# Miniprotein binders against Glycerophosphodiester phosphodiesterase GDPD5 (GDPD5): the designs that were tried, part 21

Target 1, 371 residues: Glycerophosphodiester phosphodiesterase GDPD5 (GDPD5), of Arabidopsis thaliana (Mouse-ear cress) (q9c907)
Amino acid sequence: RTLHPLPVKGPKTVKLQLQTSRPYNIAHRGSNGEIPEETTAAYLKAIEEGTDFIETDILSSKDGVLICFHDCILDETTNVASHKEFADRKRTYDVQGFNITGFFTFDFTLKELKQLRIKQRYAFRDQQYNGMYPIITFEEFLTIARDAPRVVGIYPEIKNPVLMNQHVKWPGGKKFEDKVVETLKKYGYGGSYLSKKWLKKPLFIQSFAPTSLVYISNLTDSPKVLLIDDVTMPTQDTNQTYAEITSDAYFEYIKQYVVGIGPWKDTIVPVNNNYVLAPTDLVKRAHAHNLQVHPYTYRNEHEFLHYNFSQDPYKEYDYWINEIGVDGLFTDFTGSLHNFQEWTSPLPDTSKSPRQLLSQIASLVLPYAKA
Below, E stands for the ipSAE of ESMFold2; O stands for the ipSAE of OpenDDE; V2 stands for 0.75 times the mean of E and O plus 0.25 times the DockQ between their complexes.

## First folded at step 12 (miniprotein)

Design x3 (at its last look DockQ between E and O 0.20; V2 from the best seeds 0.00; counts 0 for: pae E 10.6 > 1.5, pTM E .359 < .8, other shape alone 8.589 > 2.5, unsure alone 68.314 < 70, SAP 79.98 > 70, placed apart)
Fold by OpenDDE base, look of step 12:
Structure x3 (fold): chain B 371 residues (1-371), chain A 104 residues (1-104)
Amino acid sequence: as target 1 above (371 residues)
Amino acid sequence: DEEKLRELAKLLEEIAKKLGSPEAEEILKLADEALRLLRRAMYLRYFLGDPWLVQKVRELAEKLAQLIDEALKTGNEDLIEEAEKLLDEIRKLVEEAQKILRKS
């Protein structure tokens, strides 16, 4: 009887796990400081640069396909204005009580959207990648995270859900939120924060819409984050003030549905004449309610970096991590934050396989071996 | 260069399979610490040539050399040869980082 040797399961190349020992590096729309926002290339770059999470905004096409795109209109970050065949698609809609005129994503089929090309939002950023990359679907984004060489978390926003549910209809009476959660489940996302299931596919679901977060709490156990806009902006769906949604009473309510808040950084630490002032108590109060704080957005450029930091993004990171005590940072410059974190708060050795250590040595040395 | 990195990756994977010894865990810890210090050296170059970092990298290289010498005395020849190769690569990386720091 020939004993067929049991197939030696070759050592399952254990992908590098998500770190949980330092504040999360969240690639806001990918490495969009270097490459046009929400493109495959921007996400691949953020993964290369060492992000913990890739962040994306979910909108819909006319045919109900979920896309990664920040603005409700195509005008600013696409070449849509050069497409004469779409000139008649310009519309005006009520968006949160404001009349917005533009080329709305839901007025275009996915096939039409895929003809467009992305450009940088800011004219002072590198323009070399303008017109190279198309709009991607949310499924393409989930594929990028799946196929990454390490475990990479995802941070999708359920963006403008009121507007999407007004203008897009899905079969079976499904809402926009249903489609987002169904798509996440299709790709195997779910489990409570830090569960074994979550650690294999890290996910935060974010929204500025409290009712959308409450609604999806019945659909998934995945951790949610309430985004918080400027102090002058009401909530998208509930018309609550900044003071209402940042109150201790509201934190006691919303902590049943969310694990954290994502406030605008300049509301946590107010700014005057491009100088940061004394911080508010917002982070301390959120932490007292066991809510994580993931502020947005950290940027390296002179236009955004307040004068207190002397044009040094590392001084901003040091302030926000060590003095304010945030749990994650949304950044357009994932590489800069990664570099700061590897310098100041290096990960414990026990999490890296020798192959991963070597791959990291190799990735660090290769750029300098060519110099 | 890519082939040498693949060889080095295989070598550390072999060291990892032999991680049943306390000496191998300590060598890997020192290698990761040396790598962290190298990263830090490369980034601190961008701001203020910090002589402290160069000193820390030296201290770590000396500790790693000492651990290899102790592992040599305990007779695990295969682990030693792999640890010596790792130390030599860390030394080369440190030298490259130092050359880079001296050109600024």
Scores: ipSAE 0.024, ipTM 0.325, lowest interface PAE 5.4, mean pLDDT 84
Fold by ESMFold2, look of step 12:
Structure x3 (fold): chain B 371 residues (1-371), chain A 104 residues (1-104)
Amino acid sequence: as target 1 above (371 residues)
Amino acid sequence: DEEKLRELAKLLEEIAKKLGSPEAEEILKLADEALRLLRRAMYLRYFLGDPWLVQKVRELAEKLAQLIDEALKTGNEDLIEEAEKLLDEIRKLVEEAQKILRKS
């Protein structure tokens, strides 16, 4: 029951709290359907659009600084190739048994990385912001969440930890995972899922590497999520198959360390010729072990939408939320998911002024006045 | 009916200008619930393909706004009770439609 509210006076303002009553809106690399991924601008846009969590991928520079960047090479989403002073930095390394040639993040200092500019990953997305934004550090990402006008959660991925630990060394025998957790603690993150401390600063730590998640369980009680790749991709660290890590026995084991799984959505609901097939029982089995399911990645473009949804992302959201029953969605299109949820499962409006609320009512009424 | 929708929007704007009174806050709570019900009705229309629910909820919301306007002008507390009953009717209508969707 709600207690009688006290009057609010002076400079004290309580931020709007994280919702926990509908599936989480997770801004995958920010609102990157609109603004290039992993940039301050993409994260600020996602916060403006109403995301619950901003999501990032953590890698390292040569000098051991944690950065927000998805690929281990800079080639696809930066202008590194246009920097003639870096032409001699292209290298070939073994990455999970494959020789990969490119400009690796750990071959550049932070100072050098800050000279680069980020571009859109897909040519069919809006190109107007290409070249406008630098790579940001994990600490810069954390300040974006801290300084938001409402409580916004963070969802950092410990990315490529085997590769990072091979190529970057920290003093005192520390691992990449240690540096990620140390940075989170420096910014006040901690607390088990739904604890008071967690609700003040919400966090999920994600990885494809089960041993990284088990390792950090000795360092932090913050909630963790095991990412799961395509059915053909073994785990990065333990070389375990999809069948093993999605077995009931494995769920019984891993639930002691994680609160959920983040599978590629096509492994939950298989696709053939761009039509979804019957869903697997993966979500039901995860729920039976008290594991949340946060699939990736929901994208609005027709290149990614299945024909069953009539090229309508709202039909996809309805299917995944109301029929499949997922607990969170990694989306490149924060705004469309937020709009869908405001239509279908609106939150109590405790933070809006009466004028803002009435303006929303008027906007819903006016479009029908002409029909 | 276009002018009726404009009158509803103007009424709701006038309610917002009366911020800080206990009666205005209760009326705003009713407006918030009507907004939530209209959004849910739009969801049900979108997936059921039946516009009748949205039209019915909109008509009832117009009646609700008229009752609120009269209550504000006259200070008649009985009109707030009538507005609450009308909101309950809207809520029940939306809940029955949602029940039909979930069974389908």
Scores: ipSAE 0.000, ipTM 0.326, lowest interface PAE 10.6, mean pLDDT 81
ESMFold2 (binder alone), look of step 12: mean pLDDT 68; pTM 0.611

Design y1 (from r3 with V76I K81R; at its last look DockQ between E and O 0.28; V2 from the best seeds 0.00; counts 0 for: pae E 10.1 > 1.5, pTM E .692 < .8)
Fold by OpenDDE base, look of step 12:
Structure y1 (fold): chain B 371 residues (1-371), chain A 86 residues (1-86)
Amino acid sequence: as target 1 above (371 residues)
Amino acid sequence: SPEKLEEEIKELKDEAKELLRRAMYLRYFLGDPWLVQKVRELLRKLEQLIDEAEKTGNEDLIEEAEKLLDEIRKLIEEAQRILRKS
C-alpha cells in the first residue's frame, strides 16, 4: 500500500503586511462607533474596515482571567443590572482617589462575566447590536488578531494596574503586568519596534501608569506607549502632574522605556467653546525626543467633533495628519479614517514583487549613494 | 444683606464642587476627559463671577453665577443621558 504523501502545504499565502508609510489607524476598542466596544464583532469590523491596529483595555476577573473591558465596573456597557442574581455584588472602592460604586469586574468570575452582554456606551450610536455579544478574554482577542486575513497589530492597555493588583492575586506573587506580558509571549508577541519579529505580530503596549511601563520594560522588548490624560489628572501610580510628564526632562527619562506617547487630543490642541485653538508644542517636543504621538480619540459624532471641522471627520484627519503631524490616531470610526487615508495617502501597490520593491528602494537610494 | 450674599456664595461654591465630582465620576464611564474639560471651563467662569460678586457685593453677578451653574447641571445631565439611554 503506497502511502500517498500528505499534500505539501501549498505556498503559505503571505498575509498582507502592516503598513508603515502613513499614520497608524488604531481601532479604539474596535469599530465601536458602529458595534459595541471590545466585542468580537467590533474587532472583526475594524479588521474589515482596514485598521492597522485593534486596541483593547485589559482588566481582570475575580479568578484572575484577563478580559477586554474598559470600565472597572460593568454598569454602563453591560446588562449586569438585569441580572438579579448579581444585585448583591455592587461594591464601593477607591479608584484613583474617587469612591466608585458599581459592579466591579474583579468581583465576578469569568463564568459570571460571560453571562453578561455588551451594549453601546453612547445612546446616539446604533443600538442594533446591544445584547448580542459577550465580554471576551484577552486570549480571545489575541486569537482574533492571529486569525485575521492580513497582519493586524494589537494595542493593549494595561488598564488600572494599581486597582487590579490591589483586588486580584495571582499564584506565585505575579502582578497584573506579569500576566499581561506572559499572555502576549504565549501568543508569540515580542521584539523591538519594527524588528522582523514585531512586523510579523505588531504590538504596542500602553498604560497611563508610568511605573507599569517601566516594570514591563524588564519583561519584554515590545514597544510601549505612555498614555497621557487631561491636564488636570495626575498619573495613576506616580501622582505626577501633566506638566511634569510632558516636560522635556521627563521625555528624556521615559524614552528609555517607551517609543511614544498617547495624549488626549484636546491637550495637544486646546479647545474653547468647542473650537480648537492654536496647537501646543507637545508633538514637536515629543518628536524632538524621538517619541511617536498617537492621540486619542477621533470620533465622527457632533458631541465630539469640534466646530472647526464642520461635522466633517476628514477635515479633522487632514488637520491632525498634515498640520499637527501625528504618528497614529485612535478612532472609534476606523472605516472613516481608512477611507480618508486611501484617498489622500494610498498605500504603495504591494503587487510589486520583492525584487521590484528592492529595485524601487534602490532607485530611491542610489541618487544619495553616489553623492 | 452681606451675610445673605456670603451664604449664597457659599452654596454656589459647594454646588460647584459637587458638580465637578459628578463630572469626574462620569468621565470614567465616558472613557475620555471631554466632559471634565467642559465642566472645568464653565467652573472657571463661575469662580470669576463669584470672586467679582464677593468684591463688589453685586447681586446680578450671583444671578449670572446661578445661570452658569444651571448650564453645568444640564451638561452633566446630558452626559448622564448619553450613558443611560444605552
Scores: ipSAE 0.361, ipTM 0.717, lowest interface PAE 1.8, mean pLDDT 89
Fold by ESMFold2, look of step 12:
Structure y1 (fold): chain B 371 residues (1-371), chain A 86 residues (1-86)
Amino acid sequence: as target 1 above (371 residues)
Amino acid sequence: SPEKLEEEIKELKDEAKELLRRAMYLRYFLGDPWLVQKVRELLRKLEQLIDEAEKTGNEDLIEEAEKLLDEIRKLIEEAQRILRKS
């Protein structure tokens, strides 16, 4: 009778480093095409599937605990409505000039939120995991990346900061943004883009709120990304137009505190009758200002694929990576993007024999030849 | 006819603005769902049609814009219904 050998976990083994030579694979809310969004299981699946970064949305509970959750209301992706003990918790608040009624995250303590279970956002996705997983905290998310068997970056979004700061108070006059940065520092995150410290614990901090990014630029040199919405949507906090925030003058200004932009992909390449049109010059202009471009969201389902791609997500990836030239992709389908990149732009593998290398080179040529 | 066309364009622009306000509402509460993405696509098409109709005075473009507005309204109403059911 003996104990089975335990797998070695943690920092005592050398971890495979983050790749920085091809566009980043960014697991948008985890592998949520397969497993309900923003759950431990979705993030572990993304890491298993080869993601470069796991991505989350940060909101707050009533008692000021940072949680990984996308919507400011719990109604769409949780079973909150089935909890009779919470039936009287529905509230109406002014959100961006609209009266919104729902179960808001900041009306529930962490303990109460942990009683809820997550479900898939889209009915056409796999429903088998609905009700299996709780909401996780930002600290739990950070431990998932820390404990990964390879270096995996994190990509937290400071979500709805105006709303969070209106409804949640932290001790000592601290803001939502302060709490996010303090938590990142607690877990050892810091350092400018591509610095030694950054490469050991890779990080991008993203937001739709320019003032939140400016605020945190005084607190950390960690790389920041300005998210850009639809052409019709003003910025969340400053009410600036799309035309203003994508101007050359604005790019010259923001490059002082961001390393990139995260635009909705249709603002880069417009769509008509479900066909992509000629691309704008947005990526070229961002690159001229030394800004990376990480568009969102790449989804494999035919409901989201444009007819140009013939229901083949690999054609979409080829177009965005090789023709448009983006620097990272927010995907709901980590595995398919990883498989595409391993097939078309594999990372160097110095441990392979000459025969294995020849086989790898041959596989790269076959998709681009008639033979 | 020029006065009628100008008034029709103004009415289209006013309704397009209201549909944008409703799309902003959907954006904040449905995340980035398929319906919201489709509404944004159609609103861009509508803007292009209105601009072309204003420049050319082509009444056929006005009729096409009105049909597109109806499609956008139906999609927004469906998205709103989904949010109310949640």
Scores: ipSAE 0.006, ipTM 0.410, lowest interface PAE 10.1, mean pLDDT 84
ESMFold2 (binder alone), look of step 12: mean pLDDT 81; pTM 0.757

Design y2 (from r3 with G31K; at its last look DockQ between E and O 0.01; V2 from the best seeds 0.00; counts 0 for: pae E 12.9 > 1.5, pTM E .649 < .8, placed apart)
Fold by ESMFold2, look of step 12:
Structure y2 (fold): chain B 371 residues (1-371), chain A 86 residues (1-86)
Amino acid sequence: as target 1 above (371 residues)
Amino acid sequence: SPEKLEEEIKELKDEAKELLRRAMYLRYFLKDPWLVQKVRELLRKLEQLIDEAEKTGNEDLIEEAEKLLDEIRKLVEEAQKILRKS
């Protein structure tokens, strides 16, 4: 038997672990209320602000490289239109029954995509960082989480998998889903929810496509989340109705493949004339089937907050966390959610070294023991 | 006739569902943060009018429902025009 020395007093040398006792703070596309979405800077800011998970959307380049990007077209959040060398690359494709015209990610190689710069999606957000940051790859995203000064989880979405599989050639008969899982394994991700391996490198794999989640269940035991759109929107791959996929029968089926659902928050609590109405029983029923609920998207701006909350995002967080009882929140405003949770549900301070803890205990005891 | 009223209501419901589906798809490409909220609010009013028309047989409520549906259609069409211009 050997004795292991205690850490030296000073900066901690062990990463702070992921919390699992309060709702997850999920940095939706990074801290993009402040910094353009899906950029290194937005993710680093979210980590600095205390997020539990950094969240991304995975699409593919023409040459099959996984990128972090939300829209299947580059038009709205990049400067692609200003690149005259790409002027002839605009195309029209059928996307879920609609002809969409734009510059599609899968029509550009990674090298070409890296020439583009990201801009804010909404004109009422801070514009000062527009044009400063390139599109990043999924591998670059994974290194951001790996290199964080604390344990930070990742929350990749397999985005538009039907569209990606239609338009991107994958060697050896592989699908888009295979490439995503292979990349996760390359970076050491795996393990069931709350397992030792998962706690070292936390992960949720999300998709609107049930068949993608079922398919990858044969490849990885990593926890999966079924995203759910509005009440009238069918699933993009199976064309199943909202009523079907939120039924008790479907929850009983899908729970063997997923650990939770990610519904649009307005389907949990309906809205009329910018006022929230009485909540549905969706969260209670999901919980009865042992499914977590991580709704999207919590945004602080006046343009998104409902009048019930007096345009105060902290009232929205209080309602969703303490009254509705959700298990995680996809937020564009990592810092405000973190501040709310630190003031209302603080975690035990596990960042202290054993030496720091002993010193604090000694300070409490020594004066009184000698009296 | 009751048979004609039932079919008119079914056609209104079917178009309303399609317009909501179109609005939801378009939200991914639009800058208007309120589009989905506006469409859902109008559809709630439409559903209420249709339900009342079914229960009472009042065909005047069908004309009100058609006017609301036209308003929803205009919102979705304007959103689609904005996306095509961008």
Scores: ipSAE 0.000, ipTM 0.364, lowest interface PAE 12.9, mean pLDDT 85
Fold by OpenDDE base, look of step 12:
Structure y2 (fold): chain B 371 residues (1-371), chain A 86 residues (1-86)
Amino acid sequence: as target 1 above (371 residues)
Amino acid sequence: SPEKLEEEIKELKDEAKELLRRAMYLRYFLKDPWLVQKVRELLRKLEQLIDEAEKTGNEDLIEEAEKLLDEIRKLVEEAQKILRKS
């Protein structure tokens, strides 16, 4: 009897772990500066470019399937207007006290949504990928993170939970928030911030809805982040003002449920005539309450990069990281932030896998080996 | 030489910024506000020593700044060791 040697399971190549030495690079809707937002390609690009987290917005289809899509309506970032069979699906709903008219995601089944194709949000970005990619499910997104060559964190937003719970009904009286957390648990997400379980599958759950974050605190020990909109915007669910939710009293309350805040950057450092002014104390106060600050959104384009930074995104990153002292950056250009961080704050070589060390050595030697 | 002192001051400033960044990050990981507060306090003292050395050209202040920098490095490394064990 020939003893067939058991295939020596080659050493399980330990995936590179999440970095824990510099502010988080968060790919806002993926590398959406280069590729249409919340597509498989945008997330794969962000992973290639070195993001720590891939961020996504969770909405629902009519049939209660969780999708990755930012807007409550399909009008801006899809070709829905070209689909004559859907022309009668245009509706007007109250959304946070505003009448919004459009093609709402919850008026379409997943099968109908999968017929659409995504386009770039901004006309000044590269349009070459328009119409190539469909809307993805939240399960497809979780699969991208699972199958990544390294440990990649995920940063899902529980988006418009009031609206979703109004228009979508799940069996057994489950809420939108229940469905999000159940899906995360199905993929093995959970554990407190920096626990051994979390470090294997890094996760932040974010929302502009404080009540949703409080509600899910009973469902999961995963770290939560309170998103904070403009100074004029009330909270989605509690109708609290910006001043109320950024107060020291509210930080003492909400720190029981969240590990940080995600404010809009232009509320931390106010802007006039496209110049940044003196920074507020918001980051300092959040930090005094032991809350992380992950501002949104950093962008390379002239339309977004304030004049103080001289069209140099690295000056913006230097300011926000070293002067303001933020703990993560939501960016449409994860590669730019990665290159800045590798230049200014390289990861210790002990964090690099032997393959990455070899790849880095190879990248250093290959230019000289071809000369 | 004045040029050597300027180079040493620059290295101290660059390393102080890096240690501050690492310490700020370690705050969220350790949930120990005391470590970060202590590192911030030591870094402020380091900045003062560097600024005084830059103004006076006093080499003794550089040696004191280097000792303080080494203390900060040890605190940050110890914090990083705790994080890797958790």
Scores: ipSAE 0.000, ipTM 0.208, lowest interface PAE 12.4, mean pLDDT 87
ESMFold2 (binder alone), look of step 12: mean pLDDT 80; pTM 0.753

Design y3 (from r3 with D32E; at its last look DockQ between E and O 0.27; V2 from the best seeds 0.00; counts 0 for: pae E 9.0 > 1.5, pTM E .661 < .8)
Fold by OpenDDE base, look of step 12:
Structure y3 (fold): chain B 371 residues (1-371), chain A 86 residues (1-86)
Amino acid sequence: as target 1 above (371 residues)
Amino acid sequence: SPEKLEEEIKELKDEAKELLRRAMYLRYFLGEPWLVQKVRELLRKLEQLIDEAEKTGNEDLIEEAEKLLDEIRKLVEEAQKILRKS
């Protein structure tokens, strides 16, 4: 009688839950300060470094596959220019009223995009990981979050939806927004903010396009965030001014569809000669309308860190968390923000079961295997 | 001469438009608007100097406008270096 060992279903180790007691640490394109943006490695690093959310930009390939990639063109952050077979793929399109010339993501199949390799955006960042990692699909990104050792939130942007819907067509007359929401649903995302369903798979859906956010509000109960650009930029789809979309009347309108705003930080606190000025009332007004504020982007480098902070990112975090009172921070340096938050606002020990502590210790002691 | 001043003002306006176009293109790759905001702030000061020079005929304001245009040019070139755009 061969004793087939019953597969010991190892005890379902309860993953560490999302924190909700301090501002969210949002890994802007992953830990892209250290590793090239929107790569598997950058997301794995951000998860290791203690991010609450991994953020990504969603675009489409020619064949309608959703990809994680910030730029509508491949020119800056890929090696596309070294691929002679693609030299004839350079195009010029109108993008938000500007003629942009480059290698557009929607002019390439996923198979062609997967031949490319990512490089660091900024020349002053570490270059050692350039050319190592491919573009990932949005489904690959969703698997990273699913397979993480703890609960990690996701923060996908519905990026350039007007442009995507112009150049990409999906079967059945589906829009880009439909495809994003269908993909999220396929991976079991949904539920209102802080619902029991949401807390198991935290999600914010963001966009600079108000109409896209309104549209997806009919498709999913997942919380949405309106991204807000510079004071001089109109909305991508509605051609509304900064003053219009940051008005109290517009907040009363848009709060029906979104749980927060994602402003550029230098519009909340204006800057002159690389010094921060007096803050606007934008955060106070957003909060008065029960809207969260998740500003972008916090960075450690002197090129971005205003002189008031004396080259100390912790002074910037302290200012934005304690004086401005933001609800989350998009950062290229998740580890720096995490270390600041663990120092100044440590999570209650009661939140960590002995199994979660062991899982955290195991995640610290088991370096993600260097691929 | 008034004709020379009008030509210099025209060159400054044309270069200012090109620098703004370059800044807007670079903004896309920066992923943030900070470059365009800085460039637009400096361009507003430049526009004021040019408008005062057109009204007064004061050549010293043109020399100040050229210095400010050089500051804008350097800022755009530094941003290009940051992005490895040769």
Scores: ipSAE 0.364, ipTM 0.727, lowest interface PAE 1.9, mean pLDDT 89
Fold by ESMFold2, look of step 12:
Order: C-alpha cells, then sequence, then structure tokens
Structure y3 (fold): chain B 371 residues (1-371), chain A 86 residues (1-86)
C-alpha cells in the first residue's frame, strides 16, 4: 500500500521590500539625466540604479488612453515636427490664459502617438538615445513596476486635469481623474499609507490641483501629495495663492486628504545669483502638521547646482537630507542619489538585493580602487 | 518729480508681475526648468533697484531697472516664440 504525493508548486519568490527608513529616492520621469524622460528604458534604468519610486506624468490621447508624458504639447520631447503626415495637426488653444500653439496630446490617437519617438529635453544631456523610444501608456508603466525584481513604488501625477477634462470627453459622466483611479485599481493598487496593502504595491498620487486630490479621496484611500508651485503661481483649479495653500490653516485642512506636499525646492530654500539663501520654515511647519515633504527637482548638472555645493551633487544631497530634513527627493539622477544614501545611510544587509549589496560594497572601496 | 518717479515705478512693477506670471505658466512647455529661476533672479535685482530708487530718488537706478525689465521681457518673449514656432 503506497501513497503517491502530488506535485507541489514551489513558493513565489519574495521580493526585496520598499525601504521606509531614509528619504525616498524618487526617479522623476525615470533616470532622465541619462535616458530620455518617461520611457521604458528610463524607468528600467532607475529601477536598476536602486530607486524607491518611479514617477510619471499622466495625460490623455484623443481616444482617452492614459499616457506617460509631461508637456501637454508634443513639440519639445518628441520628433513630431519631423512627421510630415502630421504637419496640419498643429493647433492653438487657450491654456491657462495663454494662446499656446503646438501638437497637443489630446489631438492624437494612441496609434498616432506610438509613431513618435522621444528625445532628451536638455541639449547638455546625452543625446545618443534620441529617437529610440516611443511614448508609453500608463498601463505599460504599471507593468514595469509590477515586473520589477524588487518592490518598486509608483508616483503618478494627475497632470493638467482642467485641460484634459476640457478637451477629452470621458464616458458615462466620468472625469480624467476617474480613469486614473480605475486604472490603478485594475492593477491592484490601494490602501492607506504604510498599510500592508500599500507596502506590497507602494503608491503616491500627486497633483497641482487640490480639487483633483479631494475628488479622488472619495474613490481611493491611496496616499496623495499636493504639489506646490512657485510663490507667485496660483493653483490652476481653485486660483488659491501660495501663501494660502502653505498657511497653517490650510495644512490643517488639507492633511485630511493628503499625506504630504511636493513643493518646488526653490520655495523651501530661495536662491539668489546661484547661491542658496537662508531656508524658509516650510518643511518644519509641514512636519508640525504631520505632512511629508518631497521637493522637486534635484539635478546634478552645473547648470542647476548652486555655487555653495562646489559642483558636487553629494553636497546638495547632504544639505537637503541632513540640514533641511526632507522626506523624499524628486531626482533626474537616480544613481547618484542612491550612491550617496548607500554611503551615508546604508540599509541593513537583509533588506538589499544581491545587486544592491554589490553596489554598496563597490561604493565603500571606490576611493581606493579603479574598479 | 516725485509723482513722475512713482508712476514709472508702478509701471515697472506691473509689467514685471505680468512677465513673471507668464514665465511660470510657460515653464511646463519649454522643458527648461531654469527659466523660472532666472526670471526670479532678475526680478529680485529689479526689486532692489526700485527700492533704492524710492529711497534716494535716484533716476539712474530707474534707468537700470528699465534695462533689467527689458532683459526679462526678451527672455519671456523668446520662450513664447519657441513654443509658437515648434
Amino acid sequence: as target 1 above (371 residues)
Amino acid sequence: SPEKLEEEIKELKDEAKELLRRAMYLRYFLGEPWLVQKVRELLRKLEQLIDEAEKTGNEDLIEEAEKLLDEIRKLVEEAQKILRKS
């Protein structure tokens, strides 16, 4: 009398978890200091370089498909102008009080957009990848995070929601914001900040539009971040001033909808003649209201580094992390921020992948070795 | 005269405010994030010149402020022209 055991499927591989013990490394449009922004290659490079979150801007095609793309016009970061078949598609629209002429995303179907190729935004960055990569959809972006060999968070921005709702017709009385949340739920995203569900699939939803964040708060408990523009810029949807939206009263109000703010870093630490001035108390006041602060944008190039830092991005990171005390950094240079944090605030060995551990070892030896 | 000086300063401040608002809106389309920082640097210098002119009545400082405002105007107009021509 013999028993024949059934085959047992082996356990799923457990991914290295998101770190929450040091400021977040947020790959602003991917590792776009190296590879053109908002592309699969830029996001894969950021993941390889050790980012905590990959960040994207969500806009819409003519046929209502969510795409990863920053500008409402295609002109600056695509080869649209070289496509003679699209030459008659240039339009002029009123955008926030300005007549803007260009090739707008919502005038092209996804099929048309996929014929375009992405290029670097800044002439002083590496141009060798221009024309190699297409625009990707938000769903393609989500699969990149899902298929990563470690837990990688996502940080989508609901971009230009007033404009998208004006020029794209959303079915069933829904809005652009509904499509974004529906897509996130389709891919299993949900859960409040630091919940078990959130830690498995980390997410921050960001926007400059307070009404979009309040609207989606009835649709999802996922953490939200209010982006904050320059001191002279009112909010695009509510026309509220910087002073109003950074007041203690407003922080007390908005904290029921958001877990943090994402201010432009020059509003935290003003700059004059390319020298940083004394910091404001914005970070301290946000923290007093239990709001995280994730400023944008940290860039390594001398065109952006202030003289105080002697052309050394590590001095900038040290200042913002250890003196100013921010909770996350939107960076165009994922690798340099990762290397800085591995050298100065290393994670426990059991929390790192083999590749991250090898990078840490190399970083500790590099001043004394060529490899 | 003091009245003429105050009128000139008001006109400078009004145009500077409008140019800064235009620069802030345009940054999303240019892909050149330095635009806002550069406009704010020039505006800060302009405000310093205006404050000193108000304190001293020195018309040479107003002339300097007008030159700075012209540089800001050219920067914003060139940015808008780039978007219009692309």
Scores: ipSAE 0.007, ipTM 0.450, lowest interface PAE 9.0, mean pLDDT 85
ESMFold2 (binder alone), look of step 12: mean pLDDT 80; pTM 0.752

